# Ledger of designs, part 5: VHH binders against F-box/kelch-repeat protein At1g80440

Target 1, 354 residues: F-box/kelch-repeat protein At1g80440, of Arabidopsis thaliana (Mouse-ear cress) (q9m8l2)
Amino acid sequence: MELIPNLPDDVARECLLRSSYQQFPVIASVCRAWNREVSLSQFLHQRKASRHSQELLILSQARVDPAGSGKIIATPEYRISVLESGSGLWTELPPIPGQTKGLPLFCRLVSVGSDLIVLGGLDPITWQAHDSVFVFSFLTSKWRVGATMPGVRRSFFGCASDSDRTVLVAGGHNEEKCALTSAMVYDVSEDKWTFLPDMARERDECKAVFHAGRFHVIGGYATEEQGQFSKTAESFDVSTWEWGPLTEDFLDDTGDTVSPPTCVAGGDLYACWGGDVMMFLNDKWQKVGQIPADVYNVTYVAVRPGMLIVIGNGKALAGYGEATVGYICDLSSSRWVKLETHGGHVQAGCFLEV

## First folded at step 1 (VHH)

Design c3 (from c1 with K98R E99D Y100L R103W T106K E108Y; framework vhh_8emy_2)
Fold by ESMFold2-Fast, scan of step 1:
Structure c3 (fold): chain B 354 residues (1-354), chain A 122 residues (1-122)
Amino acid sequence: as target 1 above (354 residues)
Amino acid sequence: QVQLQESGGGLVQPGSSLRLSCAASGFTFDDYAMHWVRQAPGKGPEWVSSISWNSGSINYATSVKGRFSISRDNPSKTLYLQMNSLRPEDSAVYYCARDLTYWGSKYYFDYRGQGTQVTVSS
């Protein structure tokens, strides 16, 4: 049967490939042929190949306090904000069913294929650690519940995606505030968790990135070393199923602060500390830029080839419901352009191409 | 409901000492890192000191290190700031602030008290 009556199938397919992601559920509902076309695994591959894919910046962002002074909200309400590259338009995803007070506090956000994955965090009502996995499909615009994280409940863990199939988790702390060595991987398609071998070090409040087939876990602190963030890093090789040797001085230049540097990856490894943008080059951190002075505390960074996004507080002491400031840096020119953020504190984020 | 009440401020001569207190209520004090923050007239706020939920991690701004000492008494739900060798530049309203997390690795506050005025003048 014809995809679109009275149009050749090649022209009809081009029309479907040019559609906005917000239209995918509507397109799927029109008829069997359209549903089949957008349900094929190659549909998203074809969109990317034909340059009709949309790049989305996805943020877990607090709602702004409408009255400011006199209306202090002790626990901010987080929602998913989506910025579509190209149009510059912001939208909001539907809430997770049953989560009436917003996203878990300090949850992690990663992308796998056309899916957004929300992991862990603290319940905004009870402040109990979540072992929950929520998956949003951009093909259907629906949430589903994934298999819960096995083992002890953890928070403030490192989390990274290979962008293709899996999400990796390492460290954090348990309900007794004991730092963890354990790590695990979630296969999104199989909806299955598998434990990895343990890390060499306990790592609470660590950072993680996935780069070149390796899951890198950076910094954090052991239970006995609270307030003393480790300068070490280690990485798991997914092809050999083994942790590599410990790198002892990976973060050696971060100074006297208890806050770890924020590390990001997107081809090249970047971190922000001390008002500076740092890049890992030739086995050393090198300053490549300076964060705009009106960003007081960097809460979120993300990198794409040639582009860095920095989001943080608009004043030295900001509440989570206060408007935040963002910038996009063109890494080739070191030029900063202000980004309209439409909300408060950003606790997590990721890029997704659909 | 969450409440933080600061006290212990006043007018003192340079070189004097003051002890500030912050009485907390309406939340599980033992689960939260706590901060002292100050704001001088016509200036932005300045972070002064932080203490983790178990007193295992304590940090100070360079301007007060060696002169100020932060402590907490979890049974009484009270935060303290012992200020020694006070200087005119220490004059400010001092605020007790609760961190959203109990660790203190974040410098964001979900609640702040009304403040207590410290004036160091001859």
Scores: ipSAE 0.019, ipTM 0.333, lowest interface PAE 7.0, mean pLDDT 80

Design c4 (framework vhh_8emy_2)
Fold by ESMFold2-Fast, scan of step 1:
Structure c4 (fold): chain B 354 residues (1-354), chain A 124 residues (1-124)
Amino acid sequence: as target 1 above (354 residues)
Amino acid sequence: QVQLQESGGGLVQPGSSLRLSCAASGFTFDDYAMHWVRQAPGKGPEWVSSISWNSGSINYATSVKGRFSISRDNPSKTLYLQMNSLRPEDSAVYYCAKGYVTWESGRTYTFDYRGQGTQVTVSS
């Protein structure tokens, strides 16, 4: 049967490829053929190849009390804000069923295919560590609950996605505030966790990135060295199932800063510290940009080909909620354009293309 | 209006003890987790300890674990920090806080509200 009546299948597929992601659930409901077309991994690959894909910046943002002076009046209620880069339009995802006080505090956000994955964090009411995995499908606009993170409950762990199938987690601390060496991987489609071999070092408050088949875990600190961030890094090779040798001075150029926000784009690793955007090139960090002065601390960094996104918090009095400040940099011109952001404090973010 | 008033600081010798108090008003104290945060001159704020609404969950920074004890008295709407075996590096302004805060030292903290603080100085 024809995909669209009275149109050749090639023309019909072009029409589907050009649809907004917000229409995907409606398209999937028309008939089995359309549902099948939209659900194929080939569909998303074809959208990207034809340049009809939509790039989404996804943020966990606090509600702002409209009666306040830019301060948060209660335990913040975090929601998912979505910016579609091409249109500049903001939307909000539906709340996670059963999470009446918003997203877990300090949860991690990653993307896998057309799915947003929300991991861990602290219960906003009890402040107990979550082992929860919540998955939002941009194809169906529905939340589901994934398999819980195994082992001890952990907070402030490093987390990275291969963008295709898996999410990797390492370090953090347990409910005794002891830094962890353990690591694990979640297969989103099989809904299963597998433990990795332990890291060489305990790493609380570490950062993680996935690059070229390796899960990199950067910085953090051991239990007895709380607040004294390590300059070391180590990486897990998913093909050999082994951790590589420890890199002692990976963050040597950072001085004594906290584990810096990091991201990977193409073959390049980026990090932000000291008001600068750094790129790891030829085994050395090189400054490639200066962050606008009104960004007081960077909470999220993402790089796309030719483009850098920096989200952080603005100038605020110590101990008060911070206004969100965001910028997009055209890497070829080094020009910064301010993002219009809605809502309050950003605790996590990720980038997703559908 | 939310108010937090710290007291009990002072000048003491190394090895001494102090008990800090925080009197809370303007909110339902029994429903909120409470925190102690300190800030030394020229340094960023450092989280010290947290206690849940019912005292069922208590956490300490590694630097004070075994020396400091957090407690609360919900009927009197008061938060306490018992500080034993004080060291020169414990010298700071101590704040009680309502709201959320990171457990880790070296991070930027976000509060719903914090008090004026009480100065603790540990020197010979």
Scores: ipSAE 0.011, ipTM 0.370, lowest interface PAE 8.5, mean pLDDT 79

Design c5 (framework vhh_8emy_2)
Fold by ESMFold2-Fast, scan of step 1:
Structure c5 (fold): chain B 354 residues (1-354), chain A 123 residues (1-123)
Amino acid sequence: as target 1 above (354 residues)
Amino acid sequence: QVQLQESGGGLVQPGSSLRLSCAASGFTFDDYAMHWVRQAPGKGPEWVSSISWNSGSINYATSVKGRFSISRDNPSKTLYLQMNSLRPEDSAVYYCATRYEYTSGSEWYMDVRGQGTQVTVSS
């Protein structure tokens, strides 16, 4: 039958492309034809191509202490907060079934197509490393449990998505606090993990980005170098299935003791460290901006054409909790505008377009 | 780099006392609240006690109140936990923690922990 009565299918499809993502579960429930339409991979592609897609900022945020005391500390309860950039509307995703104390502590968030993927972290009750993969579908507004991460249980690993089909994971540490060289890839649609060849270096607390067919793993530290962050980087070529050569001084001149938050856009690699916004140009890091002084610790950074988003913690004070602080920078004018953020500490984030 | 080194743990009998110490470096100790947290095998971390930068505010978990005393010596950058009338249920690895940390993805108080000091209370 016709997608919409009394309209040609091409015209009806155009109407569906203009719908809000919040309507996707409703649309999918109307009938078989509508369910098929919004489930097609080309639906989201056409929606993006026609400029009807919605840009979502997704954050793992702690619930604020309602007492505001700062004197009684408890394990924070994390939930997913979603900001739709066009409307400015904030929403909260439903809790993961069976996770009574919220999201895993120090978990990683990535987006693949219309799916949010939650990886790793520590169980908020037992503080044991999590090997579960949780997937939220914006088409159905439901959580599912993906295939568990294979091998040794790991935490504090590098993680990046190709945004289309896969999530790549590298490094971290095992239950003995030994830094790992192993890496793996998760195919979201096939619900399957595949091991990659090992990295050249052990990398606990590393950062990762995916760019131009390569999975880049930056910094981190080896077991014997606990807390002494490496300045090296290496990248995996998904087309050849091999790691490229190690880059020894990739993070040279940082003056920092941590692997900086990193992001990529339009062929350019950005990183935030030492109060500065840096861009990797001509095989070296160049300062391109200054982070607002009230952002004490950057926990999430993302870049889109002409815009940089920085989210972090406010300055900690004795007896008081940190506040979440965010800014959007217009890269052409170097103007910063404060972003309204709801809730407490941000441990992870990602950008998703549906 | 923030460094926290706990010491003073050991094997003791019920009713005994222990004094734990935490040596801090790499940050302005005098400006931050400090905390003691413990973790028994197979269990999550349990908050034990907190002390403000000037010792003007001190709090204890109900399970240890009246038996434990937290204190600090800002000149030596050392945090202490005096544990009296120890019970088998006090057996755990004890960690000191602070709100100061500069590693991305870390929570303000949970990621800055030393290697801990083991306390075993057994008869």
Scores: ipSAE 0.006, ipTM 0.313, lowest interface PAE 10.7, mean pLDDT 78

Design c6 (framework vhh_8emy_2)
Fold by ESMFold2-Fast, scan of step 1:
Structure c6 (fold): chain B 354 residues (1-354), chain A 124 residues (1-124)
Amino acid sequence: as target 1 above (354 residues)
Amino acid sequence: QVQLQESGGGLVQPGSSLRLSCAASGFTFDDYAMHWVRQAPGKGPEWVSSISWNSGSINYATSVKGRFSISRDNPSKTLYLQMNSLRPEDSAVYYCAKVYTFKYGDTYTEFDYRGQGTQVTVSS
């Protein structure tokens, strides 16, 4: 069937390629032919090739207290905020069905294709560890429930995606507060978990990044070393199905001033500490920039080719602590633009392109 | 009646360690997450650390991460906070709580079921 009556299909496809991602569910609902077109992998590839794709910054962010007085909530209610870079438009995703008090506390956010994946965290009411996997499709604007994370329930684990098909998880701690060596991979399309061989080290509160075909697990601490972050790293080769040798001094002298989960970002490997922006280049960390002076403590970092996001605490306000501030850095120009964060604390985030 | 009794504070020099305890009674301790919150004179309350009912999930404020460790012993209904490498800015009254205080933007919510607190003073 003709995509648009009285237009050639190639002209009709060009019109669809220029549509906003917010129109995808509407387009998909018009007829089977349009639904099929936006569901094809070629559609998203063509959008990127023609420069009609949209870059989204996705944040798990606490709601702002409108009353501003007294004891009204015991824990914050987190939701998904989305910033579209080209338009500057902020929007909010629909809540996860059945999650009436918001997203799990300390959950992980990753992107795979046109899907947002929400993993683990703590129930905001009971503070019990979740093994839940929630998937939001930007093509349909709907949530679905994925297969639960297998094995012992874990919290504060490292998590990264290859951006294409899989999500990898490593470390964290179990219900007895024992740091874990185990790791696993989730295939989003197959809805299937597979265990990896164990890591060489126990790694509670580690940071994971996916870079150059390898799943890197950085830092963390063993059960007996709580709060004393390791400088070691190890990486899993997804093509050989083997962990590589342990790297002893992967992190510079970060000590207590750096928490890898809040300061390290991948794909191209970046880190923020000591007021500096660092890049892992030629097998060493090199300073490539300076963090804006009004960011006192960095609490969240994310990177995308050509762009770095830094979110942290500002200066203390009389008696009430520090406001949150955020910036976007264009890595080619080293110019910073203040990010307008309409909301409270940011606990997690990722980039997604549709 | 819910009661929480903190102890273990004192006057110490910078770089010292202290271990705080909180004895709980009047509720089913094993069913609740527990929290440490501190308040310095003239300042708002600051959340320090939290631990789930079974110790499976633990988290810390960035200002104390790597220096403080929270733990609990459910059989004895006791919550602990091990504080290492103490700094003058750690000086405060420390409270354990069944419901914690949270910063929401520039707004703080208060917490319920706190005890009398234990004073920690870090000075030369």
Scores: ipSAE 0.000, ipTM 0.208, lowest interface PAE 16.9, mean pLDDT 77

Design c7 (framework vhh_8emy_2)
Fold by ESMFold2-Fast, scan of step 1:
Structure c7 (fold): chain B 354 residues (1-354), chain A 124 residues (1-124)
Amino acid sequence: as target 1 above (354 residues)
Amino acid sequence: QVQLQESGGGLVQPGSSLRLSCAASGFTFSSYAMHWVRQAPGKGPEWVSSISSSGGSTNYATSVKGRFSISRDNPSKTLYLQMNSLRPEDSAVYYCAKDEWTYYSGTEYYFDYRGQGTQVTVSS
């Protein structure tokens, strides 16, 4: 049957492909044929191919600044804010049903297809580690609860998505503040967790990226080395189901670095440390930019073709800066443009294209 | 393993003074900023005060500014909070916290790990 009466199906599909993601639930409600069209994975592929897709910056962000001080007066209520890159419009997602005090503290955000996935973190009231998995579908604008993370409850773990089907988790620490070697993968469509073989090293507060078919887990520290971040990395090959050899000097020591690098993958690997933007080229890190001086601590970095987004905090201990500061860098020119950030502190983020 | 052990709390009358201590182990104390955070029954945690790694900079919540003084002794790996002119609303469990700004999340929670806490009750 015709998608739109008296209109060829290819012309009707072109109309649907040009719609805003905010209209997908409305379109899906019109009739079975339209619901079927927007629910097909090929629909999103066609939107990208025709350049009608929308790029969304998704942030876990406090509702109200604590009077601009950056200091906690009460537990902040975190919600999901969404920036549509092309229009510059901000939207807030509906709250997760049953989460009356907002998102878990220090939760992870990743994207898989048209889904946003919220993992772990600490309960905003009790500060107990969550094993929760929440999934938001941009096709339906609905939240669902995924299978809980198996094994010991963990926080401050590395987390990365392959963008297509799975989310991988490694390390962190348990409820006794002991660093973990275990790793696992979540299949979003099957709603199923599977343990991976253990990593070679315990890695609390590690970073993870998915790149070139491999899940890379970088840095972190063992229980006995609290705050002494490792330069090592190791990577899991999802096709062979095995960890590769440990890389001893993956991170270069810049001397007086006080924070672990934030690594991002989007064709190329980027990390931010020591006030610099670094790119992984020819098996070594090379400086490609300088982070704007008003960013005290980088909390989130995202990379898109030709563009880098850096979000962090103002200079909290000196009392001079803003609670949240963001910038977009044009990688071809190394020029930075300040991003308008609404609301309070950003604790996590991801990119999603629909 | 990071360990923070708070002490010095107790039951006192309004207008009294108390000095809290936090003994730190399992990390290089002199390399981290430190914080005091308190939590009253049925409330979320409230940040009270911060001190830089060297002790050269201090900050205070508006509710305690002018009454509380944070200090540290890096050789003994100890953090202190001198509390003067105590009020009933200062009643809470007080926690010592290592600064998370130098490490990971960059959140409004400036701590990595905290200990058992020490109970302060201000009652007449």
Scores: ipSAE 0.007, ipTM 0.301, lowest interface PAE 9.6, mean pLDDT 78

Design c8 (framework vhh_8emy_2)
Fold by ESMFold2-Fast, scan of step 1:
Structure c8 (fold): chain B 354 residues (1-354), chain A 123 residues (1-123)
Amino acid sequence: as target 1 above (354 residues)
Amino acid sequence: QVQLQESGGGLVQPGSSLRLSCAASGFTFSSYAMHWVRQAPGKGPEWVSSISSSGGSTNYATSVKGRFSISRDNPSKTLYLQMNSLRPEDSAVYYCAREVTYSWGGYEYFDYRGQGTQVTVSS
């Protein structure tokens, strides 16, 4: 059947390519032909090629309680907040079915294609480690449950996506608070986990990034070294199925133990620690900027070519606790523009283009 | 199942001392840093003190430093808070909490499983 009555199919496809991602579920619900069109992988490739794709910043963000609540100490309730970069519009994803108290605490967020993947964390009711994998499709606006993470239950692991097909996980600690050397990869389309060879070091609370075809696992600490973050890093090459050599002193000495947020853009790695923005250049961390002084604690950093986003906690507001503050930095000019944020502290995030 | 049970609160006069206890069960107590957090009626929670897993490092809020002392006994899985020179403004429900992460700061990231113990300092 015709995609749009009284229009040629090629014109109808151009109209669909120009649609907002928020319209995809509505479009898909019109009829099977439209559902098929927006579900095809080439649809997203065509949107990117025609420059009609939308860049989304996706955050796991706590709800802010209204002032005047005389509440007992309570576990934060996390939801998915979405910022569409072109419009500046904030939206919220539907809750995960069965998760009545919000997202798992300290869960990891990564993007694969048009899917958001939520991994691990702690159950907000029991505070026990989750092995859960939740997948949100931006094409259908629906959640599904993926295959659970195999092996021992882990929390505070490093997690990164290749953005195309897989999610990689390494380290963390088990239910006995023992740091882990094990690593694994999840194939989103196959819904299957495969163990990798073990890392050289056990790494609790490590950071991970996928960059230049390699899964990099940075820092963390061994069981006997709790709170004493390692300066080492190692990287896994998916094409050779091998870990590369351990890099000593990958993280600069900041005086005390530090596990800075890390991220990647284009060919560069960025990290934030203290009041500084650092870039990994010529095998050294170099200061390239200063974080705005009203960002009290950096909780999330994301990088795009020529742009850095920093989100953290501001100073406490009367009646609300710590407010969330965010900034976008133009890396070429080092100019910061304040980003409007909605809700409380951010525990995780990722970018997704759809 | 993880459990934390606070005790030792009560009604005392200004200048008095109290020793709070927190009995832990259901997890490897010696592997976790522990915290004391308090909440006065009509106010938000306030972090009071922390102790490392080994007991080798302690930290205190400015409002209690020099008056309160945190300690732990890993063999008995018990956390303590010795409170000296108590003031009316110390009146609150006191909670012990398990620290599940070293990367995140703030009492909102602590695991609270107890009912708390009420401390009232009144003349």
Scores: ipSAE 0.526, ipTM 0.783, lowest interface PAE 2.2, mean pLDDT 83

Design c9 (from c7 with K98A D99G E100Y W101E T102W Y103T Y104L S105G G106S T107S E108T Y110E; framework vhh_8emy_2)
Fold by ESMFold2-Fast, scan of step 1:
Structure c9 (fold): chain B 354 residues (1-354), chain A 124 residues (1-124)
Amino acid sequence: as target 1 above (354 residues)
Amino acid sequence: QVQLQESGGGLVQPGSSLRLSCAASGFTFSSYAMHWVRQAPGKGPEWVSSISSSGGSTNYATSVKGRFSISRDNPSKTLYLQMNSLRPEDSAVYYCAAGYEWTLGSSTYEFDYRGQGTQVTVSS
């Protein structure tokens, strides 16, 4: 059967592969053959192989009232902003059905395949801890509700995705403000949570990354050690279903107080602390750059091969309100270019390729 | 090299208490006045409290006076904020800062350094 009448199938497929992700739902609606072509997992693989895939920077970002001299409105709503890297075009995802006041406050964002996963955070109306999981499909442009996070409700936990299948969560604290040792994994396609064995340490306000085939949980503090962030890290091997040995001095370069790094992974492991960009190489942290001085407080860091994005609050308290300051660093040249962030405060983000 | 690391935030019920800590490094802590500033989602920063370098003088925003207590331990380079009788309106990211207080209740405070903050949520 001809994919497009009077056109060879190879030429027709080339046209579909070159389409913008925003057109995927429209393409799927044209006919059965097009719907089948776009919904095959090989379609996304073919887009990547032919270099027609689009890289998206996805941010949880507050709305800004432009009529009020650029100030954020008194009760702003967090929404999903999307930057398409190749075109520089900004768009906004549709709101989550039933969430009339926006995204959960301080939620985590991760990507799995062509899906955006929103988890954790606090209800923007009641400010109670959220256990709901929301999934946005870039193939259908629709939200769905995933299985709730099991066990005690937790906040300030570490969270990372393997980018392919699963989301992993560890630590945080419960409703009694007790630091947690428990960890769990969510299989997005099966819509199922599974508990992992407990971590060796309780870790409130920890960071997590998926790096080199392992789920790493870094820093945080036990309930009794508030004010003393751990320099330790531990990592879970999904293939063996076991936590590896505790690394005692993983953050040994943080000085005479323990500061949690803003850790990210995208091939290489990076962290931002003390105004510096650090890279983890051969079991040691190495300084590879300096964060621009007008970024006083880093709220989000993302890394892709050859590129680092740093987003934070502007200089000091005077005159900036919640206007964001962002930069993109070309890691091969160490050149920083200012990123225009359309909107207000950024609380979370991730990268997704479609 | 200057680092300020806040901790102690969390989710609590109205009427509860929390103690925030700020661990300082990379500067002479005992020579600086220290401050707590908070920022609710979508709002500008609000000054909360200040303490002199010696700890002998303290100031508070009217909204927290009598409920919050600021203190410091210069030998351990740590700043504290004891928060009692918490209200939903206290929900914010709390930052510690080093520098000088300009005017009580002023949003024009300029600080030499600010930490990354710790999140406090007060809800039923």
Scores: ipSAE 0.008, ipTM 0.366, lowest interface PAE 9.5, mean pLDDT 77

Design d1 (framework vhh_7xy4_2)
Fold by ESMFold2-Fast, scan of step 1:
Structure d1 (fold): chain B 354 residues (1-354), chain A 123 residues (1-123)
Amino acid sequence: as target 1 above (354 residues)
Amino acid sequence: QLQLVESGGGLVQPGGSLRLSCAASGFTFSSYYMAWVRQPHGKGLEYIATISSGGGSTYYSDSVKGRFTISRDNAKNTLYLQMNSLKPEDTAMYYCAKYTWEYGSETYTFDYKGQGTQVTVSS
């Protein structure tokens, strides 16, 4: 059957390839042939190969009071904000069904393929730890519920995706505020969790990144050392199913100011601390830039090859609350451009290409 | 180094009252929003109340609204929770927690672990 009546399939397919991701659900709803076409892995691959794919920055961001009253809400309502990098346009995803007070507090956001995954966090009303996994499909513009995180309920864990198939969760603390050594991996397509061997160290409030084919778990603290962040790191190799050796002094140059570590991976490994942008090169952290002075506390960092995004709090104004401020750095020139952030505090985020 | 030390818990009969205290050190107490959270045995953390840095604004969970009052003394770096009309379901370990201006900021550590203070409401 012809994709589009009276149009050759090659021309029709080219039209679909050039469509905005916001139109994917509409396209999929037209007929079975169009639904099949946009659902093929070939479709997304062709979009990327032909430079028609859209690069999205996805943020869990608090709503600001529309009246601009400066009122502080005890529990901010978090929503998903989406920035399309090429156009500079902002949109908002539909709320998760049943989550009427917004996203879980301190939840983690990762991308796998064209899916956004929201993991864990605390219920914004009861502050009870969630084992929830919510998956948003950019193809259908719908949320689904994934398999719950197994084992003890955990908060403030490290979380990272390989961007292709799997999500690692490691550390955090249980309901007794005891730091965890356990780790697990989620296969998004199979909707299945598998436990990993335990880490060498307990790691509450650790940072996880996927870098150089391995899942790295960085920093955090043991139960008896609350708030005293470790400078150690360890990494898991999914192909061998083993943790590598512990690195004692991975964050040696950070001092007592890294809380939590801001390590991110996107081609190279970066971290932000003490007002500086650091890059991990030749087994050492090297300063490669300075964070703009109006970013008082960094709340979120994201990196793509050649581009670093830093979002944080501005300094408090007399009689007013702290503003959210963001910047994009061109890593080749070390030039910073202010990012318009349409909302409040950013608690989590990820990049996604569709 | 940040420290939060809770005290004032104990055994109390239903309908009774109790006042919890949290002594803060290692940070500029008067600059931060503060909260009380609780954990019943075998359950997750439950949010109770929040107070603004200057003490002018307070917020409560529906389960305690009208019964509990959060307050602070910035000169003494101390946070308080006055609990009236206590019910058996209020039985929990109570923790105080530090927040910046916006709830949910991971960079301003959600640090609610001290020893906690146990509240048991039983007849």
Scores: ipSAE 0.000, ipTM 0.255, lowest interface PAE 14.0, mean pLDDT 78

